# Ledger of designs, part 1: VH-VL binders against p42126

Scores and structures below are computed, not measured.

Target 1, 258 residues: p42126
Amino acid sequence: QRVLVEPDAGAGVAVMKFKNPPVNSLSLEFLTELVISLEKLENDKSFRGVILTSDRPGVFSAGLDLTEMCGRSPAHYAGYWKAVQELWLRLYQSNLVLVSAINGACPAGGCLVALTCDYRILADNPRYCIGLNETQLGIIAPFWLKDTLENTIGHRAAERALQLGLLFPPAEALQVGIVDQVVPEEQVQSTALSAIAQWMAIPDHARQLTKAMMRKATASRLVTQRDADVQNFVSFISKDSIQKSLQMYLERLKEEKG
Structure headers, positions and changes below count from the first letter of each chain, unless a header shows other numbers; antibody chains are not in Kabat numbers.
F, E and O stand for the ipSAE by ESMFold2-Fast, ESMFold2 and OpenDDE, each averaged over both directions (binder to target, target to binder). V2 = 0.75 x the mean of E and O + 0.25 x the DockQ between their complexes.
[cut] marks letters that were taken out.

## First folded at step 1 (VH-VL)

Design d1 (framework fv_dargistotug)
Fold by ESMFold2-Fast, scan of step 1:
Structure d1 (fold): chain C 258 residues (1-258), chain A 123 residues (1-123), chain B 106 residues (1-106)
Amino acid sequence: as target 1 above (258 residues)
Amino acid sequence: QVQLVQSGSELKKPGASVKVSCKASGYTFTSYAMNWVRQAPGQGLEWMGWINTNTGNPTYAQGFTGRFVFSLDTSVSTAYLQISSLKAEDTAVYYCARDRWYDFESGYLFDYWGQGTLVTVSS
Amino acid sequence: DIQLTQSPSFLSASVGDRVTITCRASQGISSYLAWYQQKPGKAPKLLIYAASTLQSGVPSRFSGSGSGTEFTLTISSLQPEDFATYYCQQLNSYPTFGGGTKVEIK
């Protein structure tokens, strides 16, 4: 069980807690469980909003699971990347109000999840940075994720952030607009509940149609070229130099030494 | 100051064994892979393989399995290349080279090299 | 494996000349190509990686270009210390080197 769902049907809200230790990496199993959990909530008329957070503070999500991207077959890489695309499409286009309550570090794929939400709240802890730092790891954010960031913080800020692989600490995250609120860590949950209540005050049909209108172009761009994006990912990740780099990084993490 | 210092030249007879050392300084030894590259007299560069300095696990290029062994002594920040059953064709300068393994463009990028060890195999 | 062909194998030039060396790959390698300089009796030194990115400390007269299968190393104004053999290397798979280009300063 990698996803804990705490329903509050009377309020029309569920809290979805990430519990994929040690760092909530987007493993194939975790990606699958996230999509299934979201689908169940979307199909239940009792729920209109979901708060996404980590079960344990410290790391919201470290992002992509590098063990899914190293020492495997091309078929596995294709399946993994299709699962990543599916999570992004399902979250980005969800009819539910999504609020991320970011109670930990939020790099790369963690930021991918946060960026799909309607509203983002970050704990005021200098260790909890948010951003798409793929370039610092020698990989590239896919075009659909680049589009998501650009839609959130603007073209120039996004270009600088993506090329340099910037991780924004809380004050800078608020200033650049990648998050909507920064609050004391102990207030993240209550602030998320207050924020989601504000969004849920709007009639669902009008809110949902507006969200779809705003996000359709970005989502459709991936939908029309999913297979090409998968092939680009598989080709890139399968390179010997990339595989070597990932293997070395993973071996260091397993040994937990510098 | 990053530096890789190799052991001195060796003159061996066919069938003998040789062990070349490469001592690293100026950086954290286990943070960078070590590669071995050889150069026969008057010829170009030929990659032999690499060793993970964290785990000690070697990877050998085609043609360098069996007689060639990569190893480490992390306590002295030193990598070793051992060649058994030496043949005349093994005559070459053997280089150790540091690899930047975490850079997007730098898997198998050799940013610092040892000075080289000449191994001469003659009867 | 991927084969790299360098041309020319030998080149003689005067101080101040513009020197161009070509490296061709048997398969597409995107921008995963590096250039090394080797002086007589010395170990190779990294000059350029990612086809066009200059290694820290390397003089700006050195530049690289190309992508896919055709790559070029250019020295815009040859200096006495540039006497050396230059090697290309691909990083797209297990590494292979070109045959080398010896540059002799007159």
Scores: ipSAE 0.000, ipTM 0.403, lowest interface PAE 16.6, mean pLDDT 88

Design d10 (framework fv_dargistotug)
Fold by ESMFold2-Fast, scan of step 1:
Structure d10 (fold): chain C 258 residues (1-258), chain A 125 residues (1-125), chain B 106 residues (1-106)
Amino acid sequence: as target 1 above (258 residues)
Amino acid sequence: QVQLVQSGSELKKPGASVKVSCKASGYTFTSYGMNWVRQAPGQGLEWMGWINTNTGNPTYAQGFTGRFVFSLDTSVSTAYLQISSLKAEDTAVYYCAREPYIYGSDWRVAYFDYWGQGTLVTVSS
Amino acid sequence: DIQLTQSPSFLSASVGDRVTITCRASQGISSYLAWYQQKPGKAPKLLIYAASTLQSGVPSRFSGSGSGTEFTLTISSLQPEDFATYYCQQLNSYPTFGGGTKVEIK
């Protein structure tokens, strides 16, 4: 099991811990388990909020699993990208209060998860950067993820960050507004519990309707063109030049690790 | 055939400045971070900070802000450490050391796989 | 700032001996620990990373173990070329080094 759920039904909160070693990469299996775990919590009236964090500090999530995007069939790439879209749609539109307790590095797909949350807390550790750094690998953040970042930090800051593939260390992350709080690492969990309690103090009906109203346009853009986005991803990732680049990167990582 | 070759030893007076170079070869310079490590005579290793070779952004450990500047010249695959207003306590061997990136970033907690041979900086009047 | 304490600071051993060096962290660092060997007048050389992964080209007599706050470097059968100073390093936050362990010939 790649997702550990620690419930506190009396408080109406669950802590969802990522446990997909070594770096919580968003593999197809991990994506699937995340969506199933979220659905279970959404369908359980005992829970009104979820804190997302890593079981092991150091890496919140390294992002997309490159092995899902290289050396596979076009059908596999389509299924993988549909799973990525499904996770984003489910998290972004969740009726639960979502707080990310970022106790580790949070690049690319990790940042995707964090950006879906209502509130983000980052540990004050210079090794823990957050951002959408896809361009540094020669790939592109999809339009719906671009929209999510733009809604969070504004158009100009988002354009610069996306074109340059910026990763923000904690002080810069707070300043640009991609995270809401930066605290000592040992205080991340207690700060998340405090923050989620504040959000849960608002009556669910009013909070949920406001969240839906604020996020509907962004979510709907993907819903209306999911298949086109999948085809665009499959076409791009299947290019020989992209496949070669990804394979070379994976081989280099393999050589360096042993 | 990865090599990090540092500039030669320096003897400086207090208040002077020094610029140590670290020339990389045998790999793509911008694909690996560059760290600086100091070792005072008879003492252990002390991390000073790093520079992201892809972005050019330096990060300094506490105690190494102000007088210490990390920079790059990517056209010649060289990293630099400049120390201004030298003090006697700056006497040390200064090492550059390479750190692998994952996903073209410095977010990965890694290791220092290759080191320069070291540059002895002696500060005396 | 995470502090690393190495024990012992000095060790006298003979060729063929089994040598054990301990590194303790002031906070949990998972497996983000590396070991380096430094010979007099030379730069440090990476031996082990991720607590237990042997660097390519390093002899198999070197091994590392541990996680969290306690880590060990073991040399199973000490060779003449192994007389050196050994350093642990954590990379869970701003990198810090242990104080070093000097291994001398008896």
Scores: ipSAE 0.011, ipTM 0.513, lowest interface PAE 9.1, mean pLDDT 88

Design d11 (framework fv_dargistotug)
Fold by ESMFold2-Fast, scan of step 1:
Structure d11 (fold): chain C 258 residues (1-258), chain A 122 residues (1-122), chain B 106 residues (1-106)
Amino acid sequence: as target 1 above (258 residues)
Amino acid sequence: QVQLVQSGSELKKPGASVKVSCKASGYTFTNYAMNWVRQAPGQGLEWMGWINTYTGNPTYAQGFTGRFVFSLDTSVSTAYLQISSLKAEDTAVYYCARWGIDYEGYYYMDVWGQGTLVTVSS
Amino acid sequence: DIQLTQSPSFLSASVGDRVTITCRASQGISSYLAWYQQKPGKAPKLLIYAASTLQSGVPSRFSGSGSGTEFTLTISSLQPEDFATYYCQQYNSYPTFGGGTKVEIK
């Protein structure tokens, strides 16, 4: 099981814990289990809010699984990217209150997950940075992820962050607005419970309609362009130069650990 | 109105070869990849592979390499399936079916040919 | 590759009945699941794609649901023309079909 759900039905909250070792990479299986787990919670009237966190502190999620993007068929890349899009769409438009309790490093695809939430809390640990660092790896964030960041921190900050591939340590993350609170690591869980209770104090119908109104334009841009975005991803990732770069990176990771 | 029209039934002896055609009309042939799907008598559907109609590059499912060849004639909007060294177990209805654009990967199959029955017997 | 298991493999039903067919995937396929109808001697016809989206021209009595690994096709009120074999097909990776469910009048 890659996703652990710990319910607190009395509070109307579930804690969804990522457990996809070693670094909660967004593999096809993990993406699928995340969507299924979210759907189950959405269909259960006992729950109005979900806290997303890692089962083990240190890494919230390292992001996309590079083994899904290297040495595979174009059809596999298309299927993988469709799964990534599906996770983003389901999280971004969820009727549940979503709070990310970021108890670890949160780069790239990890930041994608965090950005879909209504509220973000980051542990005050200089090793736990958050950001969309795709450009540092020679790749680019898709337009819908760019839009999500821009909606959160503003156009100019987002442009600088995306072009330079910035990962924000906790104090800078708070200053730029990519996270809403920075707290001692031991307080992340209790702070998340406090925050989600505040959001759940608002009547669901009014909160949900406001969320939909605020997010509809951004989500619709991907919905209408899903196929074109998949085509662009497959074309880009399939380039010999990109495939060689990814292969060398994966080989380096194995050698450094050995 | 889009349609795929396949060639007529074939009766062949073991060791012979057969070439099934699938002619497309009502759309731009090179904008959609072409799948081949087999259905043996009394059995279900089995995906054989696809051919990129823009590049001409075929991809074969496991079990359909060697004797099976996908090809195209873009000038007449036609895809071909050739089976060499026919065996009795090749007896089946062969369908062509289209899906999306070549660099997008796999999709659902929205338009199907009527099927070509290939019978292999002595 | 991804295996799809359909249940039941066969069912007998009467006109007006509600029919449900299940398709289970060996691994997660998100919503990348299509349903096809095949009548004897004819090519398959696309009914549903993206797990729940009806193909243009398909009657509203057909509906699909599910995501991840468990999917269902439902016919709310079976009509005479609906007696056929139904197949699920995933397109999250190399396409694979379920074994089929034959819906027969008895």
Scores: ipSAE 0.000, ipTM 0.367, lowest interface PAE 21.1, mean pLDDT 88

Design d3 (framework fv_dargistotug)
Fold by ESMFold2-Fast, scan of step 1:
Structure d3 (fold): chain C 258 residues (1-258), chain A 120 residues (1-120), chain B 106 residues (1-106)
Amino acid sequence: as target 1 above (258 residues)
Amino acid sequence: QVQLVQSGSELKKPGASVKVSCKASGYTFTSYAMNWVRQAPGQGLEWMGWINTNTGNPTYAQGFTGRFVFSLDTSVSTAYLQISSLKAEDTAVYYCARLYRGYSWGFDYWGQGTLVTVSS
Amino acid sequence: DIQLTQSPSFLSASVGDRVTITCRASQGISSYLAWYQQKPGKAPKLLIYAASTLQSGVPSRFSGSGSGTEFTLTISSLQPEDFATYYCQQLYSYPTFGGGTKVEIK
């Protein structure tokens, strides 16, 4: 089990804990369990809010699983990318209040998850940076993720951050607006519970319709061109130069761990 | 061109409240976070917190929760620091200072400071 | 919070002297360190940011060095207008200041 759900039905809240060791990489299995867990909570009228966090502090999520993107077939890359799109669409458009309690490093795909939430809290630990650093690996953030960041921190900041592959330490993350609060690590969970209670004080109907209205244009851009985005991803990732770069990176990581 | 101009000195009794203003000019107010820094007589600089001028969200350093409130009036490019239930220990010069959003690693412009004296 | 320790807290120097002030962080802060000059009755003035980058308008006799946990501010040839209190500041996490170094005439 890669996703642990700790319900508090009396409060209308569940805490969803990532448990995909070693670094909560968005593997195909983990993506699938995240979507299923979210759907179960959405279909249970007892729950109005979800806090997303890591089971163990240190890494919220390291992002995309590079082993899903290297040494595989084009059909596998297509299936993987469809799963990534599905997670983003389901989280971004969820009727639940979503709060990220970021108790660890949050690069790339981890930041993707955090950006879908209504509110983001980051632990005040210099080792926990957040950002879309894909360009540092020679890959690019898809347009729908670029749109999500731009909606959060504004066009100019987003362009700089995406082109340079910036990871923001806590003080900078708060200042550029990619997170809403920075608190001592031991206070992250209690702060998330307080924040989600504030959001849940708003009547669901009005909050949900406002969220849908605000996010419709961004979500619709992906919905109308999902297949084209998949083909663009498959085409790009399948390039020999990209595959070789990813192979070299994975071998470096393997040597560092061994 | 860039200026941060603060309100004048205040003499208050314990238990009173004070509201210090910091008026910005010469730049886009919402592009830079506004910080508050305290300096007690003969002491060093102490960061109190900052307010995100784009969102209005304040962040307080550990010692400055509760009695201290940061707020904004973006229509007049002004940041405010309110201190309630004043204590003698609050006697200090209070500075506002600009943090450049995403581009520099320091407070590049400072207000002239507001002396708040709390005595009975 | 990240703690910054400045040394010395006080020094006496003469015009023309080379002055060195050290700032030590309780944990790694990369290059997210700034230096400020404060004259009596005045607001602090930014001298150096990113540990070693001189702020526009600041004389070239000021320089900063270091990364990680140990940082140094150097004034290569002290001038009369340089007698002031100097502070380091980290911006890697919630901002914190060092205790200050007062540079006085000998």
Scores: ipSAE 0.000, ipTM 0.419, lowest interface PAE 17.1, mean pLDDT 89

Design d4 (framework fv_dargistotug; at its last look DockQ between E and O 0.41; V2 from the best seeds 0.00; counts 0 for: pae E 5.4 > 2)
Fold by ESMFold2, look of step 2:
Structure d4 (fold): chain C 258 residues (1-258), chain A 125 residues (1-125), chain B 106 residues (1-106)
Amino acid sequence: as target 1 above (258 residues)
Amino acid sequence: QVQLVQSGSELKKPGASVKVSCKASGYTFTSYAMNWVRQAPGQGLEWMGWINTNTGNPTYAQGFTGRFVFSLDTSVSTAYLQISSLKAEDTAVYYCAREGWLRYFDYPYYGMDVWGQGTLVTVSS
Amino acid sequence: DIQLTQSPSFLSASVGDRVTITCRASQGISSYLAWYQQKPGKAPKLLIYAASTLQSGVPSRFSGSGSGTEFTLTISSLQPEDFATYYCQQLNSYPTFGGGTKVEIK
């Protein structure tokens, strides 16, 4: 199982641990398990908040699984992107308090997941980073991910970060505002519990309505454009030049690994 | 053909300064941290610190805060090590070595997979 | 800082010998350990990463094992070109090195 859920119904909190070896890549199966696990928690009145974290040493999530985006059929690309959209929509609009306990590297699609949360805590390890670096692979962030970043760190910082494909180590991540706290690695879990308790101290109805109001514009735009966004992705990723670039990148990864 | 090519050896007097260059080729320079490693004659490898090639922010190991300055010129994919107020104990070979960020690799972390050839800095009176 | 202790610091061996070198970390580093070979006047060469994975082009007589705090590099049948100094390095945080193990001809 790729998602470990550790419930504490008495406290109203669950911990969702990512366990998709080796680096929690967002494979189709992992995306599906995440959505299913989140839905189960949302439908259970015992839970008011979820902490997202990793069971894999040194990595929160390495992001989108490039093997799902290379050498596959157009139908596969469509199904994959629908799964990516579904995870993002479910997280972004969740009525649960979501806190990211980022205990490892968090590039690209890992940052996508973290940015949906209400609060982000990054471990203070110089090897960890967070950011949307997909432009370094020649991939353009979809509008709803661009909006999410700019709503988090502001327009100018987001504009620069996306164009350059920036990854922020802990001190810089705190400075730019892409994370809310940086703490020693052994304190990440306890800090996440404290943060989620702070958010849960606010009456659920008022908190949930406020979150929905703040997120409505971006979420509604994707919902109304969902099928077009899928077809844009399929068209883009199917281009011979993009497939060749992805193939070359995957081959470089294989060569560098062994 | 990923490569790191360093500037040539230097012979210096105490109190002088030196700037070692490390030019990268064959990969995206800003995607990998650049490390500096010192090796005094007959001694082991000593990590001096790294520079984040994405932000330009250096981090120095304990004992290397002060006279040692890391910098970049990303337009030519080059990292620099400046050593000021040279002392005899600075006599060493200085290596640059790249280190992967996880964005390109599955678990596990790679080591320093590409090293420069080393630059011998000799400080003698 | 995570300190790495290599042992032995020096060994003499003959061609054909099985050689083991150990590296102990002052705290847990999972499997984030690399091994390097260095010959005089040359840059270090990566042999093994992730404790046990052979770098491309490294002969199969080299192997690594361990996790947590205890790691070994093994050369199953020492060859003339293997007389060198070997370093471990942890990659769990700032990349610190072990003190080295010099392998010389007996």
Scores: ipSAE 0.186, ipTM 0.669, lowest interface PAE 5.4, mean pLDDT 89
Fold by ESMFold2-Fast, scan of step 1:
Structure d4 (fold): chain C 258 residues (1-258), chain A 125 residues (1-125), chain B 106 residues (1-106)
Amino acid sequence: as target 1 above (258 residues)
Amino acid sequence: QVQLVQSGSELKKPGASVKVSCKASGYTFTSYAMNWVRQAPGQGLEWMGWINTNTGNPTYAQGFTGRFVFSLDTSVSTAYLQISSLKAEDTAVYYCAREGWLRYFDYPYYGMDVWGQGTLVTVSS
Amino acid sequence: DIQLTQSPSFLSASVGDRVTITCRASQGISSYLAWYQQKPGKAPKLLIYAASTLQSGVPSRFSGSGSGTEFTLTISSLQPEDFATYYCQQLNSYPTFGGGTKVEIK
């Protein structure tokens, strides 16, 4: 089990803890378990909010599992990318209040998860950076993820961040607006509980319709072109130059371990 | 070969300023954070802070704000430490050291695997 | 910030001895701890990262163990070139170093 769900009795809240060692990489199996866990909470009327965090501090999620994107078949890349799209669609459009309690590094796909939430709290630890850093590996954020970042921090900040592959440490993350609060690491959980309680104080009907209205255009843009986005991803990732860059990165990580 | 080469030793009077350089070679400069570590004579290692080589933004440890400035010149793969209004207590060997993958893909953290040779800064009247 | 306490501060040993150095953190740091060796007049050298992973090129007589708040560095059979000062460092938050352990010839 890669997802731990802890109900918070009396608050109508569940804490969803990522437990996919070593770094909560978004493997195909982990993506599947995240979607199933979210669906179970959405179908249980006892829960109105979910706090997303890592079971172990240090890494919220290292993002996409590069082993799912290198040395595999085009069919595997297609299946993987469909799972990534499914997670984003399910989280971004969830009727539950979602709060990210970011108790670790949050690059790329980790930032994807955080960006789907209604509110983001980052531990004040210089090791915990957040951002869409795909360009540093010679890959690109898909348009729907670009739209999500742009909706959060604005067009110019998003363009600079995406082109340069910026990862924002806590003070910069707060300043640019990619996170809503920065607090001492030991206070992240209690701050998340306080924040989600404030969001849940709003009547669900009005909150949910407003969320849907605000996010409809962004979500629909992916829904109407999912297959085209999959084909674009498969074509791009399958390029020899991209595959070699990913292979080199993975080999360097392996060499570091002796 | 991966290496960090620092500027030579400095002898300064109290109130002067000093700028230490740390030139990187053999790797992509912006893929690693650059740490600054101080060691006073006969003392242990003290982390001063780091600079994000991708954004250019510095982070300072408590006690190293104000007089200490981290900067970089990405075009020549060089990081700089400037100390203004030098005091006798600033006498130390100053090290630059690279750390891990700044991109945070498939962490965990690797530690400071490559160090400069150190720059001795002596402050005396 | 997280404080690291090393013990002993000083250790006298002979070639061939088994040497153990302890590092204690003021709060949980998981496995985000590194060990460094520093010889007089030289920059520190990374020996171990992630508490127990040996850096490439470091002799197998060096090993690290521990997690959370208690960590150890062990040298299974001390060699003449191992006489140095050893430092632990946490990487869970703003980096901090232990006070160092000087290993000296008996």
Scores: ipSAE 0.058, ipTM 0.608, lowest interface PAE 6.0, mean pLDDT 89
Fold by OpenDDE, look of step 2:
Structure d4 (fold): chain C 258 residues (1-258), chain A 125 residues (1-125), chain B 106 residues (1-106)
Amino acid sequence: as target 1 above (258 residues)
Amino acid sequence: QVQLVQSGSELKKPGASVKVSCKASGYTFTSYAMNWVRQAPGQGLEWMGWINTNTGNPTYAQGFTGRFVFSLDTSVSTAYLQISSLKAEDTAVYYCAREGWLRYFDYPYYGMDVWGQGTLVTVSS
Amino acid sequence: DIQLTQSPSFLSASVGDRVTITCRASQGISSYLAWYQQKPGKAPKLLIYAASTLQSGVPSRFSGSGSGTEFTLTISSLQPEDFATYYCQQLNSYPTFGGGTKVEIK
């Protein structure tokens, strides 16, 4: 299993741990397991909150699996992107309180997952950077991801961060507001438990409706334009120049290790 | 071949400045942070700081602020260490060493896996 | 800053001996600990990272263990080329090195 679920029904909280070696890349299988795991928790009335964290030391999630987007068929690309959309929609619109306990690097798709949560706690390691660095790979973030970041850190900050593909170390991440707390690594989990308890103290109905209201515009836009978004992704990723770039990048990753 | 090649030994007078270069080859320069490590004669390793080769942002360890400046020339995959107002106590071997925490799609924290050969800086009257 | 204390500072051993070096951190650093070997006049060489993962090309006689605040480097059977100074390094925060352990010929 790529997702470990540790339930505490008494507390009404479950911890979902990412365990997809080597770096919790969001492969199709991993995406599927994440959605299934979340759905199970959402359908179990004994749970009101979920903490997302990594079982892989030093990495929360490296983001999308580049191998899913390189050297495959257009149909595969479409299916993959639909899975990404599904994960985002499920996380972003979840009635559960979601808290990210970010205990490792959190770029790109990892940051996407983190941004869907209601609250984000980042371990204070200068090597743990969080952000959306798609532009550095020649990739444009989809509008729903852009909106998610913008709604988190504001328009100007998001505009700069996305264009430059910035990855923020903990101090800067806190400053820009992409995370809510920065704590020593050994305190990340306990801080997450404390934080989620605070959120769960709010009446569910009121909290859930407010969350839905806040996130409705972006979520509804994706739902309405889901097919168009997939088509745009497929058209983009299928370009020869993009495929070549991705292939070269993957090759370099393998060859440059000292 | 992955390697870091540093500039040659330097002999300087107190008060002078020195600039040590560290040229990278065989890998993507901007995918590894560059660390600087000092080793005084007969002493242990001392981390001076690092520079994010992707952003150009330097971070200096305590005790290495002010007179020490990290810089980059990414066009030639080279990192630089400049020391101004040299003192006798600056006499040491200075190493550049890459660290792969900027490799976000690989398992991080491989340590400093590639080192330059070191540059001896001697400060003497 | 996180301080690392290595022990012993000096170690005399013979070829074939089992050698153990300890590194203690002033606070918990999980498994973010690396070991380096340095020979006179040479740059340090990475041996172990993530406390127990052997760097590519490093002989299997080297091994690392530990987590939290106490770590050990073990050379199962000391070879002539292993006489050197060894350093631990923490990567949980900004890098810091231990004071080093010089392994000398008995």
Scores: ipSAE 0.767, ipTM 0.894, lowest interface PAE 0.8, mean pLDDT 95
ESMFold2 (binder alone), look of step 2: mean pLDDT 90; pTM 0.927

